VHH binders against Elongator complex protein 6 (ELP6). Designs and how they scored, part 12

Target 1, 266 residues: Elongator complex protein 6 (ELP6), of Homo sapiens (Human) (q0pne2)
Amino acid sequence: MFVELNNLLNTTPDRAEQGKLTLLCDAKTDGSFLVHHFLSFYLKANCKVCFVALIQSFSHYSIVGQKLGVSLTMARERGQLVFLEGLKSAVDVVFQAQKEPHPLQFLREANAGNLKPLFEFVREALKPVDSGEARWTYPVLLVDDLSVLLSLGMGAVAVLDFIHYCRATVCWELKGNMVVLVHDSGDAEDEENDILLNGLSHQSHLILRAEGLATGFCRDVHGQLRILWRRPSQPAVHRDQSFTYQYKIQDKSVSFFAKGMSPAVL

## First folded at step 5 (VHH)

Design p30 (from v3 with S31R E107T P108A D109S; framework vhh_6qgx_2)
Fold by ESMFold2-Fast, scan of step 5:
Structure p30 (fold): chain B 266 residues (1-266), chain A 124 residues (1-124)
Amino acid sequence: as target 1 above (266 residues)
Amino acid sequence: QVQLVESGGGLVQAGGSLRLSCAASGRTFSRYAMAWFRRAPGKEREFVAAISRSGGSTFYTDSVKGRFTISRDHAKNTVSLQMNSLRPEDTAVYYCAADTSGFYLVTASEYDYWGQGTRVTVSA
């Protein structure tokens, strides 16, 4: 986990809030470092994690996790991490006839009804177990990334319905957390992307948006991170809180600078 | 790169209607999320409504839901706010705002460009 990001969010693994949906967004840059942050954070918090990885392999996350001080292999072995690897499972869904519904059945028919098996998979993965050796603090669902569902022909409304069901179960019923990554396509004509982002934004307690910077004078800045905190009620006196930082990603750390005040320029 | 100019404000009786328009100058209008904010006398600037880049998503503050409608016209480079069933409490200076990143939020600090404002006065 990146301690610098934890400092900006005023959180630690032993005192994280529960019942929350965090929206991760990226535009013209790769926001995967945020996914790696939350994955390692919740594993260190002793949470039961269901990770839906629709494009990258287990090996990819395992290598980065090792650098951030967590072993995904051990977490999976002890039953703390349930990992759904989309690319590897796609062959089974497309080419094999199976008697029971597969979580990735939407690959056969991209429509709203086919996301129910994925929801059922999440529910079973995070369901409290009465009899077991390991006891976890709370459940967490991570999805990297929801934009893949739009690319496969799922409508934004269908994806939002899926998220609503997951939120009702994971956040409200089980008192857990959800973290989802969505790519901002940057295309003004991409109405489905806009509907998805705005629908998730309305439901989110915390929004982290990573933005690419135009090539410029400072070589020590990789992008800009916008942090938005939202509250359930919106009194006129209590507005959403937002903060903007420039960032530089390194192998095991991330550095944050006040907007326009990078150390390399000062 | 973007200049915003509001128009359509004025004096109206309670229960009446007004249509505010915001004209955007520049070739990148379609890349921006747009919003309307207002500031009543002696109060802070508050969110009213927002519209996505494509126009497919809209957001409203609770006090105006069902009464106000935000829309955009890419051909005219305008965003509009249709205000119906106006109340004296809607009296304020209304500001048009644009977010260059295209991701819109209800927080004023997220918007990069602002118009000068247009005054709306609703008489009892």
Scores: ipSAE 0.021, ipTM 0.502, lowest interface PAE 8.0, mean pLDDT 80

Design p31 (from v3 with E107S P108S D109Y; framework vhh_6qgx_2)
Fold by ESMFold2-Fast, scan of step 5:
Structure p31 (fold): chain B 266 residues (1-266), chain A 124 residues (1-124)
Amino acid sequence: as target 1 above (266 residues)
Amino acid sequence: QVQLVESGGGLVQAGGSLRLSCAASGRTFSSYAMAWFRRAPGKEREFVAAISRSGGSTFYTDSVKGRFTISRDHAKNTVSLQMNSLRPEDTAVYYCAADTSGFYLVSSYEYDYWGQGTRVTVSA
């Protein structure tokens, strides 16, 4: 986990809020460091984690996790981490005759917006277990990334329905957390991407948006992070709280600077 | 890079209507999320309405929902705010704002470009 990001978010593994949906977004840059942060954060918080990795391998996350002080291999062995590896599972669904339904059945029926098997996989992975084995603090669902579902021909409405069902189960019923990554296509004609991003943003308690710099990448600044807290509750709130920082990513840390106050220009 | 120019403000009696328009020049306007904010004398700038880059999503503050309608015209590179059933408390300077990331937010701090504002006065 990145301590610097925890400081910006005023949180720690032992004092994380529950019942929350966090939206991770990236535009013209790679926001994966945010996914690595939350994965390692919740493993350190002793949470039961269901990770739906639609594009990257277990090995990819395992290597980064080790640098951030968590063993994904051991977490999986202990039953703390349930990992759905999209690429490996896609091969199984497409090229193996399965007797039972698979969470990624929608890959065979790309024009059907049926994410119910994926939802059922998540529900099963995170359901409470009456056992004397291991006890976890609360469940967490991470999805990296929802844009893959749009690329496979699923409509934004179907993806939003899937997230709503997951939120009802993970956040409301089980009092856990959700973290989802969505790529901003940057295309004004991409109505599905637009609907998905805005639909998720209005349901989210926290939005973290990583943006490429207008002048491009540089040695001391890799991008810009916008942070928006959206937990408006009773009674009324005037506006949500937001902040913008420039950032530099390193192997085990990330540095943040006030917008426009980068060491690269000073 | 982008210049926003508001128009359509004026004096109107309670219950009346006004249409505000915002014309954008410079960079590709259609890539931006657009919003209207307002500032009444002695108050902070508050969010009024927003529209996504595609025009497929809109968001309104509760006090104007059902009375105001935000729209955008890709051919004219404009965003408009139709204000109906105006109330004295709607009196403010109205500002057009653009978020170059295309990701609209209710916080004024996240908008990159702002117009100079157009004054709306609603008499009782």
Scores: ipSAE 0.025, ipTM 0.480, lowest interface PAE 7.7, mean pLDDT 80

Design p33 (from v3 with L105I P108E D109Y; framework vhh_6qgx_2)
Fold by ESMFold2-Fast, scan of step 5:
Structure p33 (fold): chain B 266 residues (1-266), chain A 124 residues (1-124)
Amino acid sequence: as target 1 above (266 residues)
Amino acid sequence: QVQLVESGGGLVQAGGSLRLSCAASGRTFSSYAMAWFRRAPGKEREFVAAISRSGGSTFYTDSVKGRFTISRDHAKNTVSLQMNSLRPEDTAVYYCAADTSGFYIVEEYEYDYWGQGTRVTVSA
């Protein structure tokens, strides 16, 4: 986990809020460091994690996790981490005749009904078990990334419905957390991407948006992070809090500094 | 590098209509979320309406829902606010705002670019 990001979010594994949906968004950059942060954070918080990885392999996350002080292999072996690897499983779903539902059957036929097995997989992975041997603090669903569903031809409304059912189960019923990554296509005519992003943002308690910098002026800076907390029970003027930081990603850490200031002036 | 210029304000009687327009200069207007805010005499600036980058999502403050409609035209680099069934309490200076992040929120400090405003006066 990145300690500086925890400092910005005023959180630690011991005192994280529950019942929350966090939206991770990236534009003109790779926001995967935020996914790695939350994955390692919740594993260190002793949470039961269901991780739906639609593009990257288990090996990819395992290597980064090791650098961040968590073993995904051990977490999986002790039943703390349930990992669904989309790309590796695609051959089984697409090219093998199966009679029972597979969580990734939407890869074969992209429609709203085909997301039900994925939802059911998530529900079963995170259901409380009456077990005295392993005790987890709360469940967490991580999805990297929802943009894949749009790329497969799923409508944004269908994806939002899927997230609604996941949220009702994970956040409301089980008092857990959800973290989802969505790519901002940057295309003003991409209505489905826009509908998905805005629908998720309105449901989210925390939004983290990583933006790339297309300038030579700030080459010692990898991007800009916008942090938005939503507080729906307060008057509109005080409902949302927002902060912006420039960041530099390093092998095992990330540095943040105020918008408009380089590390040299802080 | 984005300039926002509002137009369409004026004096109308209660029950009347006005269409406000905001013209944006700049290369990346189509990537911005846009909003309208207003400031009534002696009051703080308040959120009125917002529209997402694609135009697929809109958000309105409760007092204008059903009466105001926000829309955008990417070919003309404009965002518009159609105001119907105007009331004296709608009297204010209306400001156009752009959020370069592409998401809209109700807090004004999130908007990167602002117009100078156009005045709307609704008489009883």
Scores: ipSAE 0.006, ipTM 0.373, lowest interface PAE 10.2, mean pLDDT 78

Design p34 (framework vhh_6qgx_2)
Fold by ESMFold2-Fast, scan of step 5:
Structure p34 (fold): chain B 266 residues (1-266), chain A 123 residues (1-123)
Amino acid sequence: as target 1 above (266 residues)
Amino acid sequence: QVQLVESGGGLVQAGGSLRLSCAASGRTFSRYAMAWFRRAPGKEREFVAAISRSGGSTFYTDSVKGRFTISRDHAKNTVSLQMNSLRPEDTAVYYCAADSGFYLVEPDEYDYWGQGTRVTVSA
């Protein structure tokens, strides 16, 4: 986990809020460092984690996690981490007949499919189960990334329905957290991307947006991070606040630079 | 960055119609979600309507839903608010706002603002 990011978010593994949906977004840059942050954070918080990885392999996350102080292999072995590896599983779904629904059954369809099997996988992975001596703090669903579903022909409404059902189970029933990554396509003609991002923004308690530089990465600044806090249960004057930081990504850390940020007043 | 200039405000009678326009200058107008907010005398700024970057999604506050229509024209770099069946309660200064992010309802979330255009609805 990045301690610097935890400082900006005023959180630690032992005092994290529950029942929250965090939206991770990137534009003209790779926001995956935010996914690595939350994965390692929740494993250190002793949470039961269901990770839906639609592009990258288990090995990819395992290597980065090791640098951030967590062993994904051990977490999986002790039943703390349930990992759905999209690309590896897709071969079985596309090329083999299934006797029972696979979480990724929709990959067999040329058009947008039904995400119910994926939801059922999540529900099963995070359901309360007596694991002998082991007991987890709370459940967490991580999805990297929802833009893949749009690329596969799923409509934004279908993806939002899937997220709504996941929220009802993970956040409301089980008092857990959700973290989802979505790419901002930057394409004015991409209606589905707009619908998905707007719908998720409305449901999110925290939005982290990583934005690339106009000229690309440089040695001193790699991008900017916009943090938006939502507090619907707070008084109107404290309901929302936003901060923007420049950032520099390093092998095991991230540095942030601010220009005297304060809660937005206008 | 983007600069916003509103126009089309004026005096109109209850039940009448008025069209507000917001002209954007700058390189990346198509990358911004656009919104209209209003501030009535003695009140705080409130959300009226928003339109996504592509124009595919629109949002309205309940009091104007069915009466107001937001639209955008990428070729002219404009966003418009068609206001029908106007009520005295719609009297306010109307502001155009642009956001590089995704949340379309909260004024605190918008990066760029116009100077406003006044709308007065008489009984």
Scores: ipSAE 0.006, ipTM 0.367, lowest interface PAE 10.1, mean pLDDT 79

Design p35 (framework vhh_6qgx_2)
Fold by ESMFold2-Fast, scan of step 5:
Structure p35 (fold): chain B 266 residues (1-266), chain A 125 residues (1-125)
Amino acid sequence: as target 1 above (266 residues)
Amino acid sequence: QVQLVESGGGLVQAGGSLRLSCAASGRTFSSYAMAWFRRAPGKEREFVAAISRSGGSTFYTDSVKGRFTISRDHAKNTVSLQMNSLRPEDTAVYYCAADTGSGFYLVEPDEYDYWGQGTRVTVSA
């Protein structure tokens, strides 16, 4: 986890809020460091984590996790982490007959937009367990990334329905947290991306948006992070707060600077 | 890089209507979410309405919902605010703002990158 980001968000693994949906967004840059942050954060908080990884492999997350002080291999082996590896699992779903419905069964029926098996996988992964020795603090669902579902031909409405059912189960019923990543296409005519981002932003308690620099890559600044705290469902305009920071990503840390301040000064 | 110019402000009697327009110059107007904010004398800027990049989604503050309508015309690089059933409390300087974000409906002024100079709306009792 990045301590610097925890400081900006005024949180720690021991004192995290529950029942929250966090929206991670990136535009013209790679926002994956935010996913790595929350994955390592919730594992350190002793949460039961269901991670739906639609593009990257387990090995990708495992390597970064070790640098951030968590072993995804041990977390998976002890039952703390349930990992759905989309790329590997997609090969099995597409090329082989399944006796049991697979969580990624929708890959065969993309035009039908059926995400119920994926939802059922999440529900089963995070349901309470009676054995006391492997007890976890609360459940967490992470999804990297929802834009893949749009690319596979699913409508934004179907994806939003899936998130609504996940939120009802994970956040409301089980008092856990959700973190989802979506890419901002930057295309004014991309109506599905627009609908998805609008719908998710209205449901989110916290929005973190990573933006690429207008002038491209810089040695001292890699991008800009916008942080917005919200009250979903009923906009509490007077209680919404937003902050903008420039950031520099390093191997085991991230540095943040107020907009317009040099890293050398701070 | 965008420059915004508001127009359409003026004096109107309570219950009347006004249409504000914001003309944008620049190559990337169609890539921006657009919003209207207002500032009454002695107060901070407050959110009024926002429209997404595509124009397919709109968002309003509760006090103007049902009375105001935001729209955009990509061919003319304009965003408009149709204000109906105006009230004395709507008296303010109205500002057009642009953000590089799509679909976030950010209500916080600090999140908008480009601002116009404002157009004054006065609603008499």
Scores: ipSAE 0.005, ipTM 0.293, lowest interface PAE 11.4, mean pLDDT 79

Design p36 (framework vhh_6qgx_2)
Fold by ESMFold2-Fast, scan of step 5:
Structure p36 (fold): chain B 266 residues (1-266), chain A 123 residues (1-123)
Amino acid sequence: as target 1 above (266 residues)
Amino acid sequence: QVQLVESGGGLVQAGGSLRLSCAASGRTFSSYAMAWFRRAPGKEREFVAAISRSGGSTFYTDSVKGRFTISRDHAKNTVSLQMNSLRPEDTAVYYCAADTSGFYLEPDEYDYWGQGTRVTVSA
């Protein structure tokens, strides 16, 4: 996990809040470092993690995890991590004459009903087990990324319904956390992307938006991170608190500094 | 604005069935996620079931799974809760709630509420 990001968020693995939905968003850049951060963070917090990986392989996350101080292989072996690898399973789902719905049934045809098997997979993965044997602090669902569902032709409303269903189970009933990544297409005519981002933003307690550089070349700055804390049930004047930082990503760390200031300034 | 009116409550014997209906007055019914909550005597309001804006997603509290079914009818502007295999522990005032942003399990996050309909299940 990135200690520098933990400092900005005023959190540590031993004092993290529960019951929260965090929205990760990227625009004209790759926000995957935020996914790697939260995956390693919750594993270090001794959480039970269900990771729905629709883009990258297990080996990709495993390699990055090692650099961030966690072993995904050991976490999976001890039952702490349940990993659903979307692209690896795609051929089986498409060509199988199955009686029972697969979690990835939406790969055959995109409609609202096809997400129920995925939800059931998540629910079963995160159900409480006998506390005498394996003890985890709380459950966490991570999804990388929801934009894949839009690309497959699912409507934003269906994806939002799926997330609300997961939130009801993971955040409210089980007092756990959710982290989801969505790409901002940057296309003003992409109504589904806009609906999904606006709907998730309204539901989220924390929004982390990674943005590509829009102003002149800077070798030491890779992008900007906007952090927005929300309390969805509070009046707007008291619910939102936001900050913007420039960042530079390195293989084992990330550096943050206030917009227009160098990292060396107090 | 939307107004919600519940109906279908009453007295029923254990093992029986009741169908609750929630009628929404207003031209924006299809924009709302809908939920049923209940409050048993001496207890706080608790979540029972929810249905998404599209009707494609439903969620139930564990104690009613397999016994209760939530559904919506866009043509009639109604949300229904079919309650089967009723138990004395299901005795409560049942409330219909609507949310414009999605659905939540926390009562305080809902925008609109009905006044409730009483369900009494006798042993």
Scores: ipSAE 0.000, ipTM 0.142, lowest interface PAE 17.2, mean pLDDT 78

Design p37 (framework vhh_6qgx_2)
Fold by ESMFold2-Fast, scan of step 5:
Structure p37 (fold): chain B 266 residues (1-266), chain A 125 residues (1-125)
Amino acid sequence: as target 1 above (266 residues)
Amino acid sequence: QVQLVESGGGLVQAGGSLRLSCAASGRTFSSYAMAWFRRAPGKEREFVAAISRSGGSTFYTDSVKGRFTISRDHAKNTVSLQMNSLRPEDTAVYYCAADTSGFYLVSEPDEYDYWGQGTRVTVSA
């Protein structure tokens, strides 16, 4: 996890809000460091994590996790992490007649577009276990990324319905958290992307948007992070406030600079 | 820089209709989320409606839902507010606003970077 980002968000693994949806967004830059942050954060918080990884492999997250002080292999082995790896499952779903519905069954039934099996997988992964087994602090659903579902032909409405059912179960019933990543296509004609982003933003308590810098020659700045706290999660005097920081990503850390205070070259 | 110019305001009887238009100048208009705000005499600026950059998402304040429709025309580079079933309480100066972030709709005035001068709407009892 990035301590610097925790400082901006005023949170620690020992002290985090529950029942919340966080929207991660990136625009013409790679926002994956935010996904790695929350994955390592919730594992360090002793949470039960269901990670739906629709494009990247387990190995991808495992390598970065080690640099951030978490072992995804050990977390999976002890039953803390349930990992769904989308690409490796795709061949089996598309080319095999399975007896039971697979979480990615909608890949076979593209015309129907049914995300119920994916929702059932999430629900089963995060259900409270027998009291004789290890207890986790709270459940977390992490999805990287929802834009893949749009690319596979799912409509934004179907994706939003899926998120609504997940929210009802994970956030409201189980008092857990959700973190979802959506790519901003930057295309004004991309109506599905626009509908998905706006639908999720109204349901989110926290929005983190990573974007490339508009102009500049600063070697030490990789992008801009906009942080927006939404009214439902904040006291009235500080509701729906936004802050903007420039950032620089390094192997094990991230540095943030107030807008206009970056180490830019003259 | 971006300039927003409102038009279409005027005097109308209760129950009547008006169409407000906002013409935007600037090469990046299509990347902006757009909104209408209003200010009645002696009151604070109030959110009315917003539309996303693609036009695929809209957001309305409760008092105008079902009566007002926000839309955009990419060919004319304009945002419009169709106001039906007008009430005396709708009397205000209406402002067009642009949010350069473009990725989600907000109702907070402080999130909007560019503002027009306003167009006055008066609804007679």
Scores: ipSAE 0.117, ipTM 0.571, lowest interface PAE 6.4, mean pLDDT 80

Design p38 (from v3 with S31R S52T L105I; framework vhh_6qgx_2)
Fold by ESMFold2-Fast, scan of step 5:
Structure p38 (fold): chain B 266 residues (1-266), chain A 124 residues (1-124)
Amino acid sequence: as target 1 above (266 residues)
Amino acid sequence: QVQLVESGGGLVQAGGSLRLSCAASGRTFSRYAMAWFRRAPGKEREFVAAITRSGGSTFYTDSVKGRFTISRDHAKNTVSLQMNSLRPEDTAVYYCAADTSGFYIVEPDEYDYWGQGTRVTVSA
């Protein structure tokens, strides 16, 4: 996990808030470091993690996780991490057609109704054990990334319905957290991308948007991170808060520089 | 950079309608989320409505939902606010705003570009 990002978010593994949906977004840059951050963060918090990886392999996340101080292999072996690997499982989906609906059934038939098996997989992966022997603090769902569902022909409304069902179960019923990544296509004519991004934004407690810089003053800056906190509903004077930072990504760390400051000074 | 110019404000009686328009410079308008804010005498700017870059999603504050409609025309580089069933409490200066991030936000401080405002007065 990146300590610097934890500092910006005012959180640690032992005191993280529960019941939260975090939206990760990237535009003209690679925001995957945010996914790696939250995956390692929740594993270090002793959470039960269901990770839906629609494009990248287990080995991809495992290599980065090691650099961030977590073993995904051990987490999976001890039952802390349930990993659903989209591309690896695609071949098996075709040959398992005669069995109960597969979580990745939408890969076979790209229509809205096929997301129900994926939801059921998530619910089953994160449900409490009936014996009360579980040592996990709370459940977490991570999805990398929802843009794949749009690419497969799912409508944004269907994807939002899927997220709503997941949120009702994971965040509200089970008092856990959700983290989802969506790519901002940057295309003004991409209506489905816009509907998905803004629908998720409205449901999110925290939004982290990684943006490519139009022009930079220093080659040591990789992009800009915008952080938006949705206001608590209780205090009348409290409203949405937002902060913007420039960042530089390194193998085991991320450096952040306040908007308007030289990277060399900070 | 982008310049925003509002038009269409004026005096209207309660129950009437007005259409506000915001004209943007031709540079990268299609990449911006667009919003309308208003400021009544003695109050801070408040969010009214927003529309995404494609025009595929719209958002409204509860007090105007069902009465106001935001839309955009990429060919003309304009965003419009159709205001129906106007009430005296809708009296305010209305501002057009653009955000380069692609996400709309209700906080005024996050918008990169602002128009000068157009006044709307609703009489009883």
Scores: ipSAE 0.006, ipTM 0.332, lowest interface PAE 10.2, mean pLDDT 78

Design p39 (from v3 with R27L S30R S31Y; framework vhh_6qgx_2)
Fold by ESMFold2-Fast, scan of step 5:
Formats: structure tokens, sequence, C-alpha cells
Structure p39 (fold): chain B 266 residues (1-266), chain A 124 residues (1-124)
């Protein structure tokens, strides 16, 4: 996990808020470091994690996790991490006859809005169980990334419904957390992307937006991070808080500094 | 060069209606989320309503939900606020604002461009 990001968010693995939906967004840059942060953070918090990985392989996350001080292999082996690998599973779903619904059944019907099997997989993965050896602190759902569902033709409303059902179960019923990544296409004509982003923003307690460089930045600045705290479904709009930082990503750390600062003079 | 120009303000009795319009020029309108803010006498600027780049998503402050409707017209480069069932507490100067982030924000200082405002007075 990146301790620098934890400092900005005023949180720690042993004292994290529960019942929260965090929206991760990137625009003109790669926001994957935020996913790696939360994955390692919740594993270190001794949470039960369901990770829906639609883009990258288990090996990709495992390598980065090791650099951030967590073993995804051990977490999976001990039952702390339930990993759904979309790329590997997609081949089997598309080309094999099956009688039982697969969590990724929507891949066979790209234009269908039915994400129920995926929701049921999440619910089953995170439901409370009595452990003979260890007990996990709370459940967490991570999704990397929801933009894949739009690319497959699911439609933003169907994706938002899926997230709403997950939030009702994971955040409200089970007092756990959700973290989802969405790419901002930057395309003004991409109505579905726009609907999805704003719909998720309304449901989110925390929004982290990684943005590509705009102007006048040195090569030591990789992007800009906007942090927005809010109370979804409440009228307290004047109490939403927003902060902006420039960032530089390094192998095992990330540095943040005030908007408008240039590290080029160092 | 970039300008947001509000119009449609005026005096109206409680229970009445007004439509505010904001005409945008000098920017690529379709790439901006748009919002309306207001400032009542003796108060700070507060969020009223926002509309996404595509127009597919809208957000309202609780006190205006069901009474106000925000909309946009890409062909005319305008954003409008239809205000129904007006109340004396809606009396304020109303401002149009544009945000480049694609996420609409409720914090005034996060918006890139602002209009000069149009005055709305609601009498009892």
Amino acid sequence: as target 1 above (266 residues)
Amino acid sequence: QVQLVESGGGLVQAGGSLRLSCAASGLTFRYYAMAWFRRAPGKEREFVAAISRSGGSTFYTDSVKGRFTISRDHAKNTVSLQMNSLRPEDTAVYYCAADTSGFYLVEPDEYDYWGQGTRVTVSA
C-alpha cells in the first residue's frame, strides 16, 4: 500500500471506515496504481476480499502486491482473497457449453443487461462464514474495471443497477467496502460513459480521480490526483470536500505535492 | 474570450415560474459539465443543480428537487434551469458555471468558468 496516499486520505488499515463505496477514475492516464493501493491496503487490514479482475491477470496483481508488501498467492490460499480472472475465464465461457450459470455469463450475451450471476458470485464470495482458523475483519469488493462492461454493450443503467445491488449487500448489509475503477473516455459523445461516471459519483463516499498532465509540467510529474469526499443520497453538498495534488509514481512509493508546484527545480 | 452569459432572471411571486438560460461561447461546450449556483443576500455561493457533458445525468440540491429542472442544448450551446413552485428563499443571484473535469463538482472553486449572474427575486 502507499503510505503517502493513506496520509492524504487520513486512514490506516487498522482504522479504516466501513460501509463505503470508493470510485476510482482515470482520465488521459493509467490509474491502476490506485487499484494496487486498495488491494494491498485491504489485505493488510485482514479483510475478506473479492476481486473481479476483468482486464489483467492474477500474476500482474501478484507482482505489484509483492512490491507493496502483500502476497496475493498466500491470501488466495488461506481463503482471504477470492479472485475472478476475467481474461482466462472468458475463453471457457465463450467456447464451452455449460449448465450452471458462470459469473461471467454476460460475456456470452454481450448485449444483455443481465449481471445477476456476477452479483450472485460476489454475494457468495463475501457472505459471512464461521472460520475454524481465522476470521476476517470485514468484506471488500474490488472491480477492475467497469468500463469493460460498457465496451461489451451492457449499458450504463445495467452496470449502475449491478453496483447498486452490490452496494446494498456489501456496504449496507455486511458493513463492508467497495472499490470500483472506471475509465473516463474523454469523449463528449460517449453518453454511456458519462451516465456511468456521474451515476457512480452520486453513490460514492470517496472519489479518487487520476488525470493526465495538462500544461507546464516536468517529467517528474506523472499526473494529478483529485480527492473528493461526499455523502451520497444526502443534501449536504456544501460539505463535500475536494483536494488536488500532483503525483509521481515510483517502484514502491508515490509522492504527492500541492497543485501548481514543479519539482523540476530540484 | 470564454464567456458564459445568463438571462431570464426577474421578479416573480411565490408559486410562480422562471426559466434561466446560460449561453456559452469561446469553449467546446460539449466537453464541459455545467452547473447553476446561487448566492442569496448575506450568504455564500451555494450549489443548485448540475448536468453532465452528455446531458444524461443531473444532480440537484435537496431544497430544489422536484421543483427545478436543468437541461442543456448542444446545438445552441446553452444550459437552462426551469424553476417551478418558486419560494421566497429561492431569492438570489444565479450563476452559470462550467467544469472541465467531466465529473460535476459542488465546490464553487473547482469550476473553471463563471457567468456574471442573473438576479431572481421571489416575493411572498
Scores: ipSAE 0.006, ipTM 0.351, lowest interface PAE 10.5, mean pLDDT 80

